# VHH binders against Probable RNA 3'-terminal phosphate cyclase-like protein: the designs that were tried, part 40

Target 1, 375 residues: Probable RNA 3'-terminal phosphate cyclase-like protein, of Arabidopsis thaliana (Mouse-ear cress) (q9c578)
Amino acid sequence: MVMMKKMKGSQSFRQRLLLSTLSSTPISIDEIRADETIPGLRPHEVNLLRLLEIVTDDAVVDINETGTRLKYKPGTIVGGKNLVHSCSLSRSIGYYLEPLLLLGLFGKKPLSIRLKGITNDPRDASVDTFRSTTLNIIKRFGVPAEDLELKIEARGVAPNGGGEVLLTVPNIKTLSAVHWVEEGMVKKIRGTTFSTRVTSDFEHSMRFAARGIFNNLLPDVHIFQDHRAGAQAGKSPGYGISLAAETTTGCFISADTTVSCERPDETGELDVEKKERSPAEDTGVEVASWLLQEIEKGGVVDSTHQGLLFLLCALSEQDVSKVRVGTLSPYAVETLRNIKEFLGVKFAIKPDPLTGTVILKCTGSGLINLSRKLS
Below, E stands for the ipSAE of ESMFold2; O stands for the ipSAE of OpenDDE; V2 stands for 0.75 times the mean of E and O plus 0.25 times the DockQ between their complexes.

## First folded at step 13 (VHH; framework vhh_podentamig1)

Design m9S (from kMDV with T103S; at its last look DockQ between E and O 0.87; V2 from the best seeds 0.73)
Fold by OpenDDE, look of step 13:
Structure m9S (fold): chain B 375 residues (1-375), chain A 118 residues (1-118)
Amino acid sequence: as target 1 above (375 residues)
Amino acid sequence: EVQLVESGGGLVQPGRSLTLSCAASGFTFSSYAYGWYRQAPGKQRELVAAISGGSTIYADSVKGRFTISRDNAKNSIYLQMNSLRPEDTALYYCARGRKYFVSYMDVWGQGTQVTVSS
């Protein structure tokens, strides 16, 4: 009888569920926001559990009346074709994509799933970032590129969403260990602007402004426009820009921003501080500057993808992975803790004072997809 | 004042080695990328080697023969040139660029002449 792991609090909820499922470790989480004005699980967290039920067999989810306690027995990851999931509008599709990508890799069958909800939100990595950067990071670990795809069929921003994406993830036997410490030089920048239920002029302004920042740095800059109208434009007005730098060694560094109407905070309180919608030009400059800052931090991934990188390393074959990153983000640090707790994988961490980066080394857990049906 | 100063150039015979140095001053040395460029008479300036963080790039013509390095403690960049050839004759420039960007440099030295001749 696999002993249930007992945990407390709402921290790293998404990762805990992911690692629970990948390691087939039942968990109980107590005191979930028990002392908060609104106690218990949030809508997006409950929704994530529903997603797990869709992609797994025989999962057991037990939530108490107040939502402050969860018992979760993970099922077997199945995957499947033509799955559909409506995401909560409290978080963007990006919130769900990260765990779903990893789960999809270890399913009995390849995964094809349509996700509905918000495609672009400043709180989570955008679907554009997933497509331009996240998928490329995953490919480095031996995942076939041909079967890994994210299609954006409709855009949706807060508060009403209306976006739709189609994710395809191949199921693999094992992830490959990586030696990924060479950052390279930036060789090109790619980007995508989008707009929904507003004039495309916003995109033009952002594009022009962002490009202006890069004109003196490198010649190969391309920012595409993805204006959506009608049913493909979702249910709320908004615009945004996603940028990704590619280096000579195949690294991708990304930054993205979305401007949309304010969501009521989880507490329902409309932080009425009407952040004066910064001019679209300013948004372009801001994101471009952010990208440059991320690039300058160094490492083979940006700060947003450090956690994912560590997860991939930990889930890889029983061999040594070595990676270089910038300053560790708080999320990355928490990820390392969770990895140790669920997988027993420890990272050696060595700062490089010459570059201001950090080298991490681990031996992968050797997770093998034993249920993979050889199609 | 932001400045780059090259040194170490000279006349050498084919097959010999030479080390160029570039001393940086007036700015935070570790925050930038650096490159060595060269310009031969009647030719365009070309990238020889660049360094940013721990990453290096080389022109195909010098790959395996030249090595770019940096010393943060000395605020200096170096170009070790081995197996020199007559075609390596040029004015060599040290340049500063944005970290991890080597295509466009914003600060240049005055250059040091390297002549490879029998």
Scores: ipSAE 0.761, ipTM 0.897, lowest interface PAE 0.4, mean pLDDT 94
Fold by ESMFold2, look of step 13:
Structure m9S (fold): chain B 375 residues (1-375), chain A 118 residues (1-118)
Amino acid sequence: as target 1 above (375 residues)
Amino acid sequence: EVQLVESGGGLVQPGRSLTLSCAASGFTFSSYAYGWYRQAPGKQRELVAAISGGSTIYADSVKGRFTISRDNAKNSIYLQMNSLRPEDTALYYCARGRKYFVSYMDVWGQGTQVTVSS
């Protein structure tokens, strides 16, 4: 009666592992990049499997020699304190935070884990966005604010990282269903600039440029500087800016970016992609413009948080959740398909052409944390 | 030309109702937020209500008594004012702003006077 869910390809790797673990569904994935010049699992994907072995008990991971085939038997989510994980430098810490936030909620013990690596990278949401926006979305589903925290101990950017965060997640019994359709109006914009191994003048330039965009829209705009030096500056030069808009109904809409500076004298394991340096003024304008575009799309979350929103709705108690989002992103559509495949939850989708938004409804799967000890 | 034109103001007895209208022209109506503002003599202009993208906001002093609405087919915004009080006496303005923002409106009407008096 033990069955493995058979799957193919490299797509949705993070979500497949997350949903496999939450649903206690063993999976077998074949043909992982089998036809590519460099076949098989990427370093960050293998690293995610090692992280799952740290926060669960009795997980079994079997990867073939070329990395093109994975068999994964999920373990029991335990959580715990004083855990440490060194993330692969091929992606940022943010790649790992999204699954960890959900897994930690359903552990036997509260989760406290140090993650080392890259804190800011444009391919993933930054640690600033997790603090400003992602944690607030999760709290909406009945997660207590106490002990749901992300502390930035050191910053690190590509290629060499050197950043460190401390993530704390409380364990809970259930997630509450939500009725969340009112976007509200933007009442404030908050942000954080950072700089590592470059002058803090980059932060001033980004802040000034972004404020120039927002000063014509609302008065309540504050962007904080976070210049890091010494041990807290990581191992590579870079700078960036993270912005969040808060609305009158408690929605958060985010945008962020990071600029990594080239180091001709640096050697070691490097991602094949690198970024061109850009004037800090242009970076500030670009992220501010991106934030305004996300706001204009409507919905209670930005496009990058739609997947998380739908996962939370689907994991919630067996009651109806109803949420409004802007145009569904490709990642959001992929998330809906994976949710149906692993949890059996179907979303009713109703476009609203007058506003350009979409209403989604589902009955949650009713996931209950039976591992949590009663007091 | 880009224009907002208010109508429907007048003299009304306390406790009665009045509907203000605002006709928009010269731009794409659905791309913006809209608000009603009012200014009594000697006081600052204040937000009364705003609407954008399916969301509405009301000043505390009018919540439960006033309703903002819109008609996209007629490019119009309305303010239904019930249970009027003498304190509601003011010049009422219709305004346009960026979608989902209520500050720093960029187009204003000329205003319509509402006077609540026995």
Scores: ipSAE 0.616, ipTM 0.828, lowest interface PAE 1.2, mean pLDDT 90
ESMFold2 (binder alone), look of step 13: mean pLDDT 87; pTM 0.884

## First folded at step 14 (VHH; framework vhh_podentamig1)

Design n1 (from m15N with A59E V102I; at its last look DockQ between E and O 0.83; V2 from the best seeds 0.72)
Fold by OpenDDE, look of step 14:
Structure n1 (fold): chain B 375 residues (1-375), chain A 118 residues (1-118)
Amino acid sequence: as target 1 above (375 residues)
Amino acid sequence: EVQLVESGGGLVQPGRSLTLSCAASGFTFNSYAYGWYRQAPGKQRELVAAISGGSTIYEDSVKGRFTISRDNAKNSIYLQMNSLRPEDTALYYCARGRKYFITYMDVWGQGTQVTVSS
């Protein structure tokens, strides 16, 4: 009788559900924002549970009336083709993509799913970042590239969304352990600007500004413009830029941002504070600068992908993974705790004072997709 | 004053080895990338090898023969050159660059001459 893991609080809700599902560990979470003005689960959290019900069989979700208590019995990951899910607009599609990517890898069937919602939001990694960076990180762990894809069919920004992406994830037997400690040197920078229901001039401004930062640093810089109009432009005006640096050793370091007129707060409430829209040029400079900062931190991934990297290592075959990262992010630290809690995988952490980076080493849990149907 | 000073160049016969040294001063050594460049007569300056953190890169023509290394305690960069060829004859420069970048160098040494001749 698999004993239900008892937890408290709203922290790491997404990761807890993910790890619960991957480890087939039932969980109960009490005191979810019980003391807050608005208690209980947020719309995007409830929506995530619905997504899990779509991609798994026999999952049981029990939420009390106030949303302050959740009982979750994970189902078997099935996957499937031509799935459709409408994401909550309280978080971007990126919120859902991270767990979905990992779950998709261990499904009975390959995963093909259309996600609807917000494609670009400053709170979450953008769909551009997922496509340019996240998928490349996953490929390093032995995931076939030919069947791993994220297509951006429509863009959507807050508050009304209207974006749409198509995610394809192959189901695998096991992830490969990695020895990934060489960052290499930046050889090229790629980026994508987008605009919805605004003039493409915003993109031009951002592109020009961002390129200006990189022009003296390296010659191979290209930023693509993805202006959308009509049905593909979603339901709200906005613009943004995503950048990714590729290194000589195949590392990808990314930074992105999105500008929307109205940003919902974490509770899904629209913070009406009309923050004066900074000039698009400033946005370009800001993101470019952020990318440089991330690069300078070192490591084989940027700070936003540290958690994912650790999850991938922990979920890999029963072999040693060794990775180098920059300064550990709070999210990464929390991820390590959750990994230990659910998978029993411990990381040895060794700072490298010479480089300012950190080396992490673990033995993978050896998760095997036993339900994989041999096509 | 920020400076790089190369040494170790000279005249050698083909097949011999030579080690170049570059001493850095006036700045925080570990905060930068470093590279060795060379310029042969009538040719453009080219990257030979670069080092940033623990990562190294080499020009194809020197792969397997040259090794770039660093000593943080000595604030120095080295280029071990083995199996030297006449085509390796050039003025060799040490350069400081932005960490994890190799194309932008903001500080250069004066260079040291390497001549490979029978």
Scores: ipSAE 0.718, ipTM 0.881, lowest interface PAE 0.5, mean pLDDT 93
Fold by ESMFold2, look of step 14:
Structure n1 (fold): chain B 375 residues (1-375), chain A 118 residues (1-118)
Amino acid sequence: as target 1 above (375 residues)
Amino acid sequence: EVQLVESGGGLVQPGRSLTLSCAASGFTFNSYAYGWYRQAPGKQRELVAAISGGSTIYEDSVKGRFTISRDNAKNSIYLQMNSLRPEDTALYYCARGRKYFITYMDVWGQGTQVTVSS
């Protein structure tokens, strides 16, 4: 008899599966959209379960006929090379990258996996942001830079995707606790524009507008173009821009946005929050302004990376991590609740009124990758 | 009215100490980064020290001798200068910039002269 952690509802699905797998905690989730016109798991959620079956051994997935109940017994994280996964087009590749980055660290073998689908979409962090910012955050926790890499081999945007990335993640023994409270000062801004099946003039307009915002702040600003044509341009027209600020103490703060065609959700309803087609100049101003707002909030990460930061702290060795962030986002607060529920890790949270930031401290759970034990 | 007003400059013998003050007015003090800059005749203006959030930065030649600080209650920034040398002689400016940026400052004080001589 396997004791399962009982849960309800569709919320936190990605984190529940991630934490279930990392903590070897079987879960049972009931009432998944049970009262909705179209009940049950969505295609991107089922697709995540299939990805977990690819990167683990002996996982047991039991979904009832309507998709409203899931029983998940996590398997052993294996990783491996030459893996390929076609992501659902209802969400971007970024939806899957966050759990993969953490799962890959604790596999028997290093992970090398090719992900096909949508590379850039406003509902998830772009692959550019993963490459520029997310990987650098992970490296602070003792993950070696070699073989931690994301290659963008083709771009794809909604609705039809056609993008492709290659993710490599080294396997490690443990994550190191961090003392990461010093934000530093912004010393450079880097970015990438992209365009697929539209004129590269959109990229020029976005770059010009963003540089107009930054020119009075610092000289070291470089925004690179990534215009894709032919086989690498995917199947839908789109464009976007990803920005990252690097500070004197090695912090990265990011913002990104993507403009693409309207995509119906998986229930047939139009996505009310869809990214409107905006003039490229306005898109450049918007993302630059968003970056400056994230910087102004303070902290060692932007608000969209707070959840990952707390996951890394909670998974680290049994030692104290201390981190500074800006205003906690609702998603970050949700992440703290899930961490407590699965790992038993509690964060001490202390606002710092003198700086307008928040300090969080925890003792890591001490997750050790026993499959890498060499003796 | 947005202003930065420096004070505390003067003539000082080598090896002695001096404290510069900068009073800020006309804006929300905590929303910005602050720096002390100096310019000697015939030289480019250079950063001496900067402060924003929980971070400080110092020019190499002043590390260990100078300390930047701020008092949010008084809307003021200070530069404590110890072990002064003749090469520290310059016009010292207080400046503000966007929070977490120190390269291009947007408001400058008039400057206060520091002269270090035997």
Scores: ipSAE 0.636, ipTM 0.840, lowest interface PAE 1.1, mean pLDDT 90
ESMFold2 (binder alone), look of step 14: mean pLDDT 87; pTM 0.880

Design n2 (from kMDV with S52T; at its last look DockQ between E and O 0.80; V2 from the best seeds 0.68)
Fold by OpenDDE, look of step 14:
Structure n2 (fold): chain B 375 residues (1-375), chain A 118 residues (1-118)
Amino acid sequence: as target 1 above (375 residues)
Amino acid sequence: EVQLVESGGGLVQPGRSLTLSCAASGFTFSSYAYGWYRQAPGKQRELVAAITGGSTIYADSVKGRFTISRDNAKNSIYLQMNSLRPEDTALYYCARGRKYFVTYMDVWGQGTQVTVSS
């Protein structure tokens, strides 16, 4: 009888559910924001549980009346085609994509799912970042590229969303261990601007400004425009830019941002503070600068993707993975703790004083998708 | 003052080896990329080798013969040149660039002359 793991607090909620599901470990979480003005689970957290119920069989979710306690018994990951899920508008689709990608890999069937909600939000990685960067990282671990896809059918920004994406994830037997320590040098920069229910001039301004930052650094810079109108533009006005640098060794470093008039707070409530919209040019410069900062940190992934990288390594075959990253993000550190807790995988961490980066090594847990139906 | 100073150039016979050095000063050495360039008479300046982080790149003409390295403790870049050829004759420049970018350099040394002749 697999003993229920007892935890407390709201920290790493998404990751705990993910690891619970992947390891088939029942969990109980107590004292979820019990002392906060608004106690209990947030709308996006509850919504994530619903998503898990869609992609798994026989999951049991028990939430108390106040939402301060959760008992979760993970089901078997099934996957399936033509699934549909409406995401909470308190977090972007990116919040859900990360766990969904990993779960999809280990399903009985390939996963095809339509997600509805906010496509671009500054709190989470944008759908553009997932397409340009996240999927490429996953491919490095032996995931077939032809069956891994994220289509952006409609864009949506806060507060009302209206975005829609189609995610396709192949189910695999195992992830491959990786030796990924060579960052290379930046060979090209790609980007995408978007705008919804505003003039496309915002995109032009951002594009021009961002490109200006890179013009003196490298010649191969392309930023594409994705202006949406009508039904594909969602329900709220906004704009944003996503950038990704590709290196000579196949690394992807990304930065993105979104500007919306009203942003929901962590509780899902709309922050009424009308932050004066910064000029679109400034947004372009800011994101470009952020990308450069991320690049300069070194590593084979950006700070936002460190956690995912470590999860992929830990979930890989029983072989040694070696990866290089920049300064460890708080999320990455927490991820390492959760990996140890749920999977028993420990990372050796070695700073490299020559480069200012960190090398991490682990032996993968050897997770095998035994339920995979051989089509 | 930000500066790069090359040394180690000279006249050598074909097949011999030479090591160029570049001393950096006036900035945080580890925060940048570095490269060696060369310019032969009547030719355009060309990248010979570059180093950033733990990664190196070489021109095809020098692959297997030249090695770029750095010493952070000495704030120095080196170019070990083996099996030198007359075609390697050029003014060699050390340059600083943005970390992980080697296409455009912002600081240049004065150069050191390498002449390969029988």
Scores: ipSAE 0.763, ipTM 0.896, lowest interface PAE 0.5, mean pLDDT 93
Fold by ESMFold2, look of step 14:
Order: C-alpha cells, then sequence, then structure tokens
Structure n2 (fold): chain B 375 residues (1-375), chain A 118 residues (1-118)
C-alpha cells in the first residue's frame, strides 16, 4: 500500500517537489492546467523532474498521457560530482537553482553539478544574484562557506541560451536556527553588468546610470563589467545588471534584470505587443530604483528572498527562529502555506507598525540529513 | 519648511549624563534615517550614532555609553549621553538621510554644544 499526499493544480510546483523530496513524502498532483487549451506540465516543469532524477536515487515519476496528473515518489538525495544537467530554455537556470541549493545540503555526498541554459532572465533571479545574495543568506543558517560556490563559466540569455554554471553545495547534518532581526544600514553596493553578443557599451551605459543614482547616497559603490565573447557569450544577444547592497549587520538586498530577445512565455504564447529592447541607460536607472525600493521596505532580505528565508527557518533544528522582513510578497505567503502543508511548521506573524516591517517566528521542523555518512 | 532643531547641550562635569533632543518638522518623520554627528575643534565631523527601521549603529568611542532613540509620535530623536568624558566635547548635530543610509545626509540641524570639563 502506498500513501500519497494529494494535491491539485499547477501552483507551487517547484516547492511541492522540493518539500516532497526533503520530507520523503510521496505526492499526487491532479488537474495540472486541466482547464487550459494547452493542458498539463510545461517543459521547465518536466525538466525539473529530470533534474531530481539526476540528484536522487530511486525516485519514481509517473505522468499521465495529457500531463495533467503527476505521481511523484521521492528518492534519496545523493549529490555527487561530475553531474551535468541541460535546463529547459523556457525558464532560466535560476528556476532550478532555488530548489537545488536546498536539496544539495541534504544529500549523501556533497553536490557538484554543471547547469547549462539561460543564466540571466527577468523571470527568475539571475546567477549573479545567487552568487551575491542567495548564497550569503544560506550561510547564515550554519552552512560552511568554503564549499558553497557558484561559478559562471558562460553566459546565455533568451531565446537560445548557451550559458553554463558550476554549482557546488556542501552536505550538512542540520541547519541552525537564527535570530535575525537587525537590518543594519547600507554600507556598500556591489554589482555586475554583463553583455553577450552586443557591444560592451551597454554595460558602461547601465553602470553610469546606476552610479548616478547611488552617488548621492553613499561613497562605496562598485559595479563590475562582465563582457563575454566567443563561446562564453552564449547564442543570443543580451545585456543586464545585478545589484546587491550589503549592510553593517551582514544583510544583502538585491535587484536584477536582463534585456533579451522576445521568447514564448511558459505556455508557448508570444507577447504580441512587445515593441523593442529597452535602452541600456533606462535599464540601469530601473534596477537601481528597484534596489532602493527593496531597501526601503526593510527586513533582513529582499522580497524575492523571503520564500527561501522561511524555508530555511522551517527546515532548521527544533529551536526558535525569529526574522524580520518587509511587506510579505505573494510568493512568500505561498511558501508559508506549503511549509505548513508539508512540514507542519506554523509561523507566528507579528506586524511592527512603528517600523513598517513584520516579525516571523517558528520552531524548525528539525530536518536531519540521515543519508549523510560520517567517516 | 524642513527643519531639524537640536536642544539639550550644555556644560557638564566628567562622569555625568546629558540628553540631547532633536525635533523634526516639515516632512514625514518615519520615512527617513537619523543620525547624531559631532565635530570637535580642529577635527572633522564624525558619526556618533544613527537609527533607522529596526536598527541602530554607534561609533566605537561611544558604544555602551550613548543611546540613540526616537519617538515617532513626537517626531523627535534623542541621544542619551552617559559617563561623559572630556573627549566628548564637541558641537553635536542632528541629521536626516535616506532610510537605511548613514552617509550623505541631506538635512542638518545647526548644532548644540556639549562641553565636558571639570
Amino acid sequence: as target 1 above (375 residues)
Amino acid sequence: EVQLVESGGGLVQPGRSLTLSCAASGFTFSSYAYGWYRQAPGKQRELVAAITGGSTIYADSVKGRFTISRDNAKNSIYLQMNSLRPEDTALYYCARGRKYFVTYMDVWGQGTQVTVSS
């Protein structure tokens, strides 16, 4: 007899698979886009299942003929080195990095995996943001810094990709609970511009525009240029910018964007009314303004990292974590629901009207990496 | 009119305490960061303490002795100065900046003199 957690719909696909695998909970998802003209799983969702088969042993994946039903029996997270995965071009490598970072922590062996595809895309966090911000958030929970790394070997943007990164993740026994409520003050801003198959003048324009905004706020601003040529430039023209602010208490707040050619959305449908690529100077101003808006919201992470923060708190040791965030994002609220459903962890949420932020508290589920072998 | 007005300075003996106040007017108080700065004769202006959101920061020379606070209902910022030393003698300024930034303050008070002497 097989007991499966039954669910419906296409929402939260990444988190459902992640939490199913971490909690060893088989799941059955019905009615995946069953009411749409193109029903069923999308290419990037199927591709994520292939990635899970690469990094786990003995997973069982059963998809019906229309792709509207998935039965997933999670395997044991193994990790290992010399792994390679070609990501679907319908989403960026960042789509896959989010679950993979957490899965790799709980593997039998440390993870070293090469991911090929789109490195920079506005739909998901860029690989630069993962390096500058996401990895630092994870380190707060007791993850060794020396083995947690993301290398950008080649850049690729939509539609044709051609980028490549190497991710290394240490395996651990457990995550530490945190008391992380002090935002600090911004002490420096760092960033990276990139360009592929376009003039490097796009990077100069974005950098100049962004510095124009920051020059009146603080002196310690460095935005690096990363122009790629030849094989490292991927297969499509594009450019973009990723920014991170570091605070006096070690918080990182990020914003990024990418400009590239039009491509179909996740349903295969093109954006018919899109006119043309934004000027590089406007892109620099826009991302700098978004960074400042994220900073002004307060909290120890930006709104795009709230989901990861709550997952880490909920997966940690059975002790209390307490964190401060700005306005909860829709993705963060969705994350809290999924955490309760899979882990049984409930967050106490207390608004702080004097600061305009919220405090969240939980007792971690106490996830222990039973697959990890000690010497 | 955007203003910051300091008060509470004066002459005090070493080891005593003093409370500085800064009244803000002409803008939405909660939208900004605030700092106390000081400038001794012949020296450059230096940050003493700052407050924004849920965070405070202190210069090493005053940590444990000075406390910055704010009262959003009264649009006021305070600096509680305990265990005063002669080297704390300076003109103390209240300043406003962008929320979560402590550099390039855009509004300054005229200052209040603190003199610590036997």
Scores: ipSAE 0.510, ipTM 0.776, lowest interface PAE 1.7, mean pLDDT 90
ESMFold2 (binder alone), look of step 14: mean pLDDT 87; pTM 0.883

